# Ledger of designs, part 46: VH-VL binders against q8ka87r5to149

Target 1, 145 residues: q8ka87r5to149
Amino acid sequence: PNKFTVKAQEALQAASMLASSKQNQQIEPEHLLSVMLGDHDNIACQIARKLETPVDTLLSVVDREIDRIPKVTGASATGQYISSDLGKVFDTALKEAEQLKDEYISSEHLFIAMSEAGVKVSKLLKDAGIDRNAILKVLTSFRGS
Key: E = the ipSAE of ESMFold2; O = the ipSAE of OpenDDE; V2 = 0.75 times the mean of E and O plus 0.25 times the DockQ between their complexes.

## First folded at step 15 (VH-VL; framework fv_diridavumab)

Design y5 (at its last look DockQ between E and O 0.81; V2 from the best seeds 0.81)
Fold by OpenDDE, look of step 15:
Structure y5 (fold): chain C 145 residues (1-145), chain A 120 residues (1-120), chain B 111 residues (1-111)
Amino acid sequence: as target 1 above (145 residues)
Amino acid sequence: EVQLVESGAEVKKPGSSVKVSCKASGDNFDVYAISWVRQAPGQGPEWMGGIIPIFGSSNYAQKFQGRVTITADDFAGTVYMELSSLRSEDTAMYYCARDRWGYLYGMDVWGKGTTVTVSS
Amino acid sequence: QSVLTQPPSVSAAPGQKVTISCSGSSSNIGSHYVSWYQQLPGTAPKLLIYGNSNRPSGIPDRFSGSKSGTSATLGITGLQTGDEANYYCGTWDTSLSAGYVFGGGTKLTVL
């Protein structure tokens, strides 16, 4: 698949806005994870809650990592780009969508991808007890099969 | 297959502005960057700037900062590059090119180029 | 002059192997993926290698890329007459304003 779901696109846009507000030029997986977990309507947040993850605690950790991202000042702060780490997440998300035989890359795939790819966010999720198998188990329950 | 179609050749006077368009057609990715790369005769490619349409964020090379504006019209599937205060040194072939993940993996689709000539 | 340094020219006979180097710094090659482009006369550049060592669909395996430290290398085996072209490396650079940068280019002549 080469297309993202509307919700996935909205999450990416929100991540961009978050990065902008933090004066970050590079959009990192941490930005994406933060906005996804912070949105009760996002499947990633719902999965985390289903796994009884302390989402607020996890968000705090993610936000601290965001604060460590280099900042730029001035007009150049709006010139954003995708970090190599986020690119890896996208590649992994694409593979996950293919494995699940989905036509679109969704927030589910992005969340799975972040649990596997991304040097920092994967560790954060792992420490929180979130891995691919746990996510898939919850997704199965959500899908009813 | 994705194609990038650029607007036609331009002949401009020094001090004027030029606006080139790049329309994407075909089954494109939702997340990509469109870069503008120019090439003067006998020289190598020079990156001018780019935009990631999904973010609406443009990035510019320092050399062109303040003189180039890159915008996107999602409805038209078109990206624009406007270069102001034209000089004879701006005479070049101007390409638009796609990069899959915001400049990370190289430009895999290129337009045919638009010739911009600046002369008195 | 270019942020990325390439040899101006290389040459070899058909069937031989050539390598093209690309030297940068920690702010570009050292921290970002390198891409390689082939440009035939009168045409737009064509992507040969992305992500340091990956080939896009349609690019034969006789083209290869590698990266070590702040340098990258393009390898071409089984050189063909049709490979005569200019080759450019490129990568993201964050030394000043974040942006894409190209090497100065290498002219490959097939003897």
Scores: ipSAE 0.901, ipTM 0.947, lowest interface PAE 0.6, mean pLDDT 95
Fold by ESMFold2, look of step 15:
Structure y5 (fold): chain C 145 residues (1-145), chain A 120 residues (1-120), chain B 111 residues (1-111)
Amino acid sequence: as target 1 above (145 residues)
Amino acid sequence: EVQLVESGAEVKKPGSSVKVSCKASGDNFDVYAISWVRQAPGQGPEWMGGIIPIFGSSNYAQKFQGRVTITADDFAGTVYMELSSLRSEDTAMYYCARDRWGYLYGMDVWGKGTTVTVSS
Amino acid sequence: QSVLTQPPSVSAAPGQKVTISCSGSSSNIGSHYVSWYQQLPGTAPKLLIYGNSNRPSGIPDRFSGSKSGTSATLGITGLQTGDEANYYCGTWDTSLSAGYVFGGGTKLTVL
């Protein structure tokens, strides 16, 4: 796969908007996780609720981490770029989509990747009981197989 | 496979502007950047700026801030670079180039380049 | 002048090895992935190394890259006359204004 689903693209655009509203030029996995868990209809939020994760508590922790990301203001703060950690998430999501034989990189692949990429949010998710195996079991129950 | 094609060569007078297009074809990652890189005769490449179309955000090298504008028309798959207040030192080969995952990994696809000549 | 410093030239005989250095700072090489480009006369630059040390498909394993602190190194073994080119390092830089930077370039001569 080399394209994101429409829902995954929307999450990435929301992460970019969140970073912009926080005056962050770098877009971090924390931005992506915040927008995905904060959207009641996002599959990541649905999975976390099925696993009985305290989503509001997890969101509070993630949002505090976002507030620690450097802010850039003034005339030279015109654009954004992908952080190294978000790049690791993207590479992991691509590999996950390939392993699952999926045609597109989806919100599910991004969520799995955030737990497995070895970035800061990976520890937060695993400490909350969210990892690849837990996510896949919930997804299997959603598909009714 | 991604392919980039710049618009044709331009000859311009000092003080005018130039707008060069870059059309992308083939399958591409959604979170890519298109950069504009110029190279004057006998010089190394010089990054002018870029855009990440999915975010709609542009970054500019400090040297070109205020003279360069980079925009994308995602419907047509085209990126534009406009350089204003041209002077003779702007004579160069201009390339568009693609970086996977924004600006993270370096430019893996390059156009053939297009010449902009600034003379009276 | 470029924020990334490379030696202006290097040379070695066919079959030998050469290294090309690229020195920067914590705002560029120290914080971001490094890429290397080969440019033959009259052509666009070609990506040789990305992510500090990875080779794109089609780049032979005699090209290698590494990074330590604020410095990066391109290694070329088994030199061939077709390796004569200009070589540039590149990386993202977040000092003052976020943007991409290239090194000043290194001309490789194969004697």
Scores: ipSAE 0.724, ipTM 0.882, lowest interface PAE 1.3, mean pLDDT 90
ESMFold2 (binder alone), look of step 15: mean pLDDT 89; pTM 0.927

Design y6 (at its last look DockQ between E and O 0.74; V2 from the best seeds 0.00; counts 0 for: pae E 2.004 > 2, SAP .497 > .496)
Fold by ESMFold2, look of step 15:
Structure y6 (fold): chain C 145 residues (1-145), chain A 120 residues (1-120), chain B 111 residues (1-111)
Amino acid sequence: as target 1 above (145 residues)
Amino acid sequence: EVQLVESGAEVKKPGSSVKVSCKASGDNFDVYAISWVRQAPGQGPEWMGGIIPIFGSANYAQKFQGRVTITADDFAGTVYMELSSLRSEDTAMYYCARDRWGYLYGMDVWGKGTTVTVSS
Amino acid sequence: QSVLTQPPSVSAAPGQKVTISCSGSSSNIGSHYVSWYQQLPGTAPKLLIYGNSNRPSGIPDRFSGSKSGTSATLGITGLQTGDEANYYCGTWDTSLRAGYVFGGGTKLTVL
């Protein structure tokens, strides 16, 4: 697949806006995770709730990590450069969509990828009991057909 | 898979402006960047700026800040570059180039380029 | 003048090896992925190496890339006369105004 679903595109746009509002040059996986968990209707939030993860606590941890990201001022562009870590998340999400035979890269692929790409938020998610197997098990329970 | 086509060659007078288009065709990734790169005869490539259309904002090289404007028309799949206050040293080949994940992995698809000649 | 320094030229005989260096700083090569481009006369640049060491589809494995600290290296083995070209490194730079930068270029002559 080469295309993101509409929901995934909206999350990426929100992550870019968050990075800009925080005066961060790069869009990081932390920005993407924050906007996904902060949206009650996002599949990431619903999965975390089904796993009994304290979502507000996890979101607070992620937001503190964002506050540690260096800020830029003046003429520097913000929210325009995809970090190498977010690139790893994208590569992992593409691989996941291919393995699942899906036509589009979705919010659930991004969420799996954030747990599996070996970036900082991957540890945060795994410490909260969120990994590929847990996510897929919850998705199977949603997908009764 | 992806192909980029710049608009046609231009001959301009000093002090004027030029606007070049870059139309992307084929199945591109949604989080791509289009960069504008120029190359004067006998010189190396020079990045002017770029845009990631899904995020809607442009980034400009310091040398061109204030003279270059880059915009995207998402529906047409077209990116524009306008260079103002032209001088003879702006005579060059102008390329658009795509990076698949914003600016992260380097420019893997290039247009054939279009010439801009500034005659004095 | 570029913030990325390359030797202006290099030469070797067919079948031999060459390396091309690219020296930068912590604000560019030290923090960001490096790419390498080949430019044959009269053509657009072509991506040879991305992500420091990965080859796009269709690039033979006699081209290699590596990065250490603030320096990157392009390696070419089994030189062919068709390799005669200009070679450029490129990367993101965050020192003054964030943006992409190319090295000054290296002309490879195959004698």
Scores: ipSAE 0.575, ipTM 0.848, lowest interface PAE 2.0, mean pLDDT 90
Fold by OpenDDE, look of step 15:
Structure y6 (fold): chain C 145 residues (1-145), chain A 120 residues (1-120), chain B 111 residues (1-111)
Amino acid sequence: as target 1 above (145 residues)
Amino acid sequence: EVQLVESGAEVKKPGSSVKVSCKASGDNFDVYAISWVRQAPGQGPEWMGGIIPIFGSANYAQKFQGRVTITADDFAGTVYMELSSLRSEDTAMYYCARDRWGYLYGMDVWGKGTTVTVSS
Amino acid sequence: QSVLTQPPSVSAAPGQKVTISCSGSSSNIGSHYVSWYQQLPGTAPKLLIYGNSNRPSGIPDRFSGSKSGTSATLGITGLQTGDEANYYCGTWDTSLRAGYVFGGGTKLTVL
C-alpha cells in the first residue's frame, strides 16, 4: 500500500502543526505519537486505554522528549521535513499494512510501527507495556475477528 | 506508474519572474516531497527547494531564500515553483523530482525538465 | 565548492570495478541517508542508491552503496559501456539551513 487513511493523514498533519508550534523543523515520531495519544478518536489512544496504559503519564514523557528536539527561530522556522526516525516508522508501517493485508496505511499501522521502529518512541512504548503483540491483540478485539 | 509532468520551456527577460508547474500523475504516495532541482549547462544539479504537500510546508535552499516560492495545489495535484528577479545565471534546466519521505530517501521520480532561458 | 566532495572523474575498462567516493561532514552524510544518482547525457538524473545502500527496483545489483562516518561510496562492478555517465551523491544537510545538497559529480569513462 502507498495510501494513508484519512485519519492517518490528519494525524500526520497534526504532528506537523505540533512540531511547528514547538519551533521544530524536523517532524519526529514523538510528534506523531503525541498527537495520536492526545486524540481520543484516534485508534492509538483507544488501544492504549484498552491496555490500561496511563495515557496522560505517557504523554508527559513524550512531550518532554519533544522539548529536547532542536528549535529553529525566525523565518528559518518555516519548512519542515520528515526525520530519519519518522521515515523508519513509515517504512515499518508499510510492512505492517502488508502483513495485515490492509490496502491503506492507518493509524493502527503507524502505532505498531512506532512500537517497533524509532530510537526513542519504541522504548517509551515498551516501557509503558505497549508492543506489537499487545496492540494486535486489542485490534483483533476491535475488528471482531 | 507515477509521472511528473512539467510545464513548457520559458524565455524571460532579466528582472522578470518565471513560474513552472509540476503535475503528478499515477498511483502516488500520500506522503512525499516534491523538490525543484536546476542544472545549468555543463554544471551539476542544484537543489532549490521543496514542499511536502500533505504538510503544506516548503523548504528553500539558502541561496534562493526570498527569491523562490514553492506552492502546492492538492486539488490539481500540482506543485509550482516561482523564481523572481531573474538573471542570466538562472538559465538552466529546471526539474521537479519526488522523494517518498520528505527528502529522506532520495528523488526516485523525475520530470523531464523545463528549460528556462534568461536573456536580454 | 559543493558541500559534498567527489572526484571529478574515474575511468576503467569494461568488466572492471570502479568506486566513487563522496565526502561530507557530520551535518550531512554523518547524520542523514545518502543517495546516488546516475545522469546520462541529455537526461534527468536517475536514482541508483537510496538509504546509503538500497537499490530501487530495476537497478542491477552490480551497483552498490555504502556509508562510513562522513563519507559514502558508490561501487560499480562489471562495468559496461552504458555506465558512462555523470554520478552524483546527495543527502540532507542541517548545517545552516536545512536543505538537500548534491556532490560536485564524477564523470565515469569506460575505456
Scores: ipSAE 0.901, ipTM 0.947, lowest interface PAE 0.6, mean pLDDT 95
ESMFold2 (binder alone), look of step 15: mean pLDDT 90; pTM 0.931

Design y7 (at its last look DockQ between E and O 0.85; V2 from the best seeds 0.84)
Fold by ESMFold2, look of step 15:
Structure y7 (fold): chain C 145 residues (1-145), chain A 120 residues (1-120), chain B 111 residues (1-111)
Amino acid sequence: as target 1 above (145 residues)
Amino acid sequence: EVQLVESGAEVKKPGSSVKVSCKASGENFDVYAISWVRQAPGQGPEWMGGIIPIFGSANYAQKFQGRVTITADDFAGTVYMELSSLRSEDTAMYYCARDRWGYLYGMDVWGKGTTVTVSS
Amino acid sequence: QSVLTQPPSVSAAPGQKVTISCSGSSSNIGSHYVSWYQQLPGTAPKLLIYGNSNRPSGIPDRFSGSKSGTSATLGITGLQTGDEANYYCGTWDTSLSAGYVFGGGTKLTVL
């Protein structure tokens, strides 16, 4: 698969908008995690709630990390680029979609990837009880299979 | 698997502008970047700028800031580069090139290139 | 006067090995992934190495890449006459405006 689902694309665009609002040219996994967990209708937020994760506490930690990301101002400040850590998340999400034979890279794949890619937010998620197995278990309960 | 096609070669007068298009076809990643890279005769490649169409923002090399405008029509899979205030030094081969994850991994798909000649 | 410094030329006989260096700074190679490109005469550049050391599909394992600190190296073993080309390193740079930079290039001659 080369394509994201519409929901995954919307999350990526929201992460870009969050980065822009924080004057960050570099888009990090922290931006993506913040927008996905902060949206009550996102599957990642639904999964975290099902796991009884203290979502507001986790978001506060993530938002503090975002505030540490370098800010860029001036005429050339509007361009953005993807961090190496976000690239690791994308590569991990692609592997998940390929292994599952899915046609698209989904919000679920991105959420699993954030827990499994070995980036800074991976530790935060795992410390909160969110990893691949926990996510897949909740997804099975949503589908009833 | 994506292919890139630049618009045709152009001959321009000094002080004018040129607008070159780059159409992407085939299966592509959604978080791709299109970069514009030029190469003057006998010289190495020079990155001019790029855009990540899903985000809609462009980055420009400092040398070209103020002279280059890069835009995307993400629906049509087309990226445009406009270079203004042309000089003879702008005579070069112009390539568009794709990076699969924004600018992260480097340009893995290149067009054949198109010439822009600035002649008085 | 490229931000990324490469030797202007290297040469070796068929079957031998060669390395090509690329020297930068903390704002580019030190912080961002390095790519390597091959340019045969009259053609567009072709990606050989991405993410410091990964090969795209179709690139043989006799091409290798590595990075240490603010320097990167392309290795080519089992040289063939078809490897005669210009080679460029490239990476993202954040010293001024965020943007991509290429090295000045290295001409490989296979004698």
Scores: ipSAE 0.765, ipTM 0.894, lowest interface PAE 1.2, mean pLDDT 91
Fold by OpenDDE, look of step 15:
Structure y7 (fold): chain C 145 residues (1-145), chain A 120 residues (1-120), chain B 111 residues (1-111)
Amino acid sequence: as target 1 above (145 residues)
Amino acid sequence: EVQLVESGAEVKKPGSSVKVSCKASGENFDVYAISWVRQAPGQGPEWMGGIIPIFGSANYAQKFQGRVTITADDFAGTVYMELSSLRSEDTAMYYCARDRWGYLYGMDVWGKGTTVTVSS
Amino acid sequence: QSVLTQPPSVSAAPGQKVTISCSGSSSNIGSHYVSWYQQLPGTAPKLLIYGNSNRPSGIPDRFSGSKSGTSATLGITGLQTGDEANYYCGTWDTSLSAGYVFGGGTKLTVL
């Protein structure tokens, strides 16, 4: 698939806005993870809570990582690009959608992808007990099959 | 298959402005960047700037900062590039090109180009 | 003059192998993916390699890309007359204002 769900698109836009507010030109997986976990209506947040992950603690760790991202000032601060790590997450998310036989890339796929790809966020999620198998198990329960 | 269709050739006077459009047709990714790349006669390609429509964020080459404006109309599926204070040196073929992940993996789809001629 | 440095020209006979180098710095090739483009006369550039070493659909495997440190290399085996063109490397650069940069180009002549 080459299309994203509306929910996934909204998460990406929110990530962009977060990056902008932090004066980051590069949009990183950390930005995306932060906005997804910070949104109670996002499936990633719901999955994390179902796994009894201390979401607020995880968010704090993610936010600290965001604060380490290089900042730009001035007129150039408005130009944004996708980081190599986020690109890897997108590629992995696409593969996950294919494996699950889904027609769209969703927040679920992005969340799975971040648990597998992205040097920093994958480690953060792993340390929090979140991996692909755990996510899939919860998703199965959500989907009813 | 996705195609990029650019607006027609332009002939401009020095000091004027030109606005070129790039319309995407066919099935496209939701996340992509459109870059504007120009090429003067006998020269190599030169990146001017780009935009990631889903983010609404444009990035510009330092050389063109303040003189180029790139915008996107999602409803029309069109990206625009406006270059002001035109000079004879701006005479070139102007391409729009797509990159899947915000300039990360190269420009895999190109328009046919729009010739912009600046002369007195 | 260009941020990325390429040899101005290379040449070889049909069936031979050629390599085109692309030299940059830590702010571009050293930290970002390299792409390669082929441009035939009177046409727009065409993507040959992305992500340092990946071929888009439709690009034959006789085209290859590699990256090491702050340099990249395009390899073309089984050279054909139709390969005569200009070749450009490109990548993202964050030395000043973040932006895409192209090499100066290499003219490939098939003898």
Scores: ipSAE 0.908, ipTM 0.949, lowest interface PAE 0.5, mean pLDDT 95
ESMFold2 (binder alone), look of step 15: mean pLDDT 89; pTM 0.928

## First folded at step 16 (VH-VL; framework fv_diridavumab)

Design z1 (at its last fold request DockQ between E and O 0.81; V2 from the best seeds 0.86)
Fold by ESMFold2, fold request of step 17:
Structure z1 (fold): chain C 145 residues (1-145), chain A 120 residues (1-120), chain B 111 residues (1-111)
Amino acid sequence: as target 1 above (145 residues)
Amino acid sequence: EVQLVESGAEVKKPGSSVKVSCKASGDNFDVYAISWVRQAPGQGPEWMGGIIPIFDSANYAQKFQGRVTITADDFAGTVYMELSSLRSEDTAMYYCARDRWGYLYGMDVWGKGTTVTVSS
Amino acid sequence: QSVLTQPPSVSAAPGQKVTISCSGSSSNIGSHYVSWYQQLPGTAPKLLIYGNSKRPSGIPDRFSGSKSGTSATLGITGLQTGDEANYYCGTWDTSLSAGYVFGGGTKLTVL
């Protein structure tokens, strides 16, 4: 698929806004994870709660990592760009959508991809018990089977 | 597949401005950048700027900052580039080009280009 | 003077190999993926290499890319007369305004 669900697009836009508020030109997986976990209605937050992950603790760690991302101010700070790590998340999410035969790249695919793409937040999620299999089991419990 | 089409060729006088459109047709990625690249005869390509429409976030090459404005109408699938205070040195072929995942992987889809000629 | 420096020309006979270098800095090649473009006369540039070393679909494996530190290299083996073109490296640059930069270009002549 080439398209994202509306909810996934909103998460990406929120990640861009978070990066801007932190004076980050590069948008990182940390920004995306923060906005998804910080939205109580996002599937990522719901999954983390079902897995008994203390979401506020996870958020505080992610937000600390965001504070380490370079800041750019002044006239040379114009627009934003996608980091190589976020690119890996997008590539992984695309593959997940294809494997699951979904028409759109969803928030669920992005969350799986953040655990599986081998980026910094992947270790954080796996250390918290969040990986592809755990996420899929929770999703299956929402849909039956 | 996606195809990019620039608006038609233009002849302009020095000191005026030009606004060129780039319309995407076909099945494009939702997360992409459109870059504007110009090329004078006998010269290499020169990146002018770009935009990631989902973020409404434009970047400009320092050489063009203050002269170029790039905007997107994502509903229409169209990106616009306006270059002001035209000079004879701005005579060139102007391309739009798509980069997947923002500016990450390089420009994999190019328009055929449109000529802007600046003459008295 | 280009932010990314390439040799202005290279040449070799059919069947031989060439490399084209692209020298940058920590704010561009050192921090970001490198792409390579081929431009045949009268056409738009065409992406040959992305992500430092990956080939888009339809690009033959005679074309290769690599990156070390702040330098990148395009390799072309088994040269064919149809490879005669201008070649450009490109990458994101964060030294001033964040933006994309192309190298000055290398004209490949196949003699």
Scores: ipSAE 0.819, ipTM 0.906, lowest interface PAE 0.8, mean pLDDT 91
Fold by OpenDDE, fold request of step 17:
Structure z1 (fold): chain C 145 residues (1-145), chain A 120 residues (1-120), chain B 111 residues (1-111)
Amino acid sequence: as target 1 above (145 residues)
Amino acid sequence: EVQLVESGAEVKKPGSSVKVSCKASGDNFDVYAISWVRQAPGQGPEWMGGIIPIFDSANYAQKFQGRVTITADDFAGTVYMELSSLRSEDTAMYYCARDRWGYLYGMDVWGKGTTVTVSS
Amino acid sequence: QSVLTQPPSVSAAPGQKVTISCSGSSSNIGSHYVSWYQQLPGTAPKLLIYGNSKRPSGIPDRFSGSKSGTSATLGITGLQTGDEANYYCGTWDTSLSAGYVFGGGTKLTVL
């Protein structure tokens, strides 16, 4: 798929805004994960809570990682770009959507991708017990209810 | 398939400004960058700047900082590049080009180019 | 003056293999994906390689890309007359203001 769901787009835009507020020129998976987990209406947050993940603790870890991202000041600070790690997440999310035969890349795909893309955030999620199988199990429960 | 349609050729005087448009047709990606790349006769391509429309965030090459402005109109699916204080050395073919994941994976779709001629 | 350094020209006979190097620094090639572009006379550049070594659809496997450290290499096997063109490497650079940079280009002549 070439398109993202509205919710996914909103998450990406929120990630961009977070990055901007942190004076980060590069948008990282950590930004995306932070905004998704911080949004109670986001499926990623709901999944994490269903998994009984200590979301606040995870968020604090993610935020610490964000604080390690280089900061820029001046005119160049307004221009942002997608990091290579976030690109990997996107590629993984795309594959996930294709595998599930979904027409759009959703927040679910992004969340799965972040856990499976082999980037820094992937380890954080896995350490918290969040992986593709766990996510899918919860999603199944959501649909069955 | 996506195509990039650029505005027509421009002839400008030194000191003036030029604004070139790049309209994306077809089913485009939601996450992509449009870069502006110019090429003077006999020279290689030169990146001027770009924008990621979903973030409404533009980046500029240092060489053009303060003289170039890149904007996006999401409704029109169009990206604009305005270059001010034109000089004779700005005479070149100006391309817009798309990259799927921002600026990560290369410019896979190119416009046909817009010729900008700066002369007295 | 180009941020990325390429040999000005390379040449080989049809069927032969050629390599084009692209030298950069830690702030560009060393940290970001490299892309390669083919530009035929009178045409816009065409994406040949992205993500260091990936080929877009339609690009034959006789084109290959690799990256090591702060250098990248484009390989072309089974050289064809139609391969005669200018080739440019490109990548993101974060040394000063983040931006895309192209190499100076390499003119490939098929003898």
Scores: ipSAE 0.923, ipTM 0.955, lowest interface PAE 0.5, mean pLDDT 95
ESMFold2, look of step 16: ipSAE 0.798; ipTM 0.905
ESMFold2 (binder alone), look of step 16: mean pLDDT 89; pTM 0.924
OpenDDE, look of step 16: ipSAE 0.904; ipTM 0.948
ESMFold2, fold request of step 17: ipSAE 0.815, 0.771; ipTM 0.909, 0.898
ESMFold2 (binder alone), fold request of step 17: mean pLDDT 89, 88, 89; pTM 0.924, 0.922, 0.926
OpenDDE, fold request of step 17: ipSAE 0.920, 0.918; ipTM 0.954, 0.953

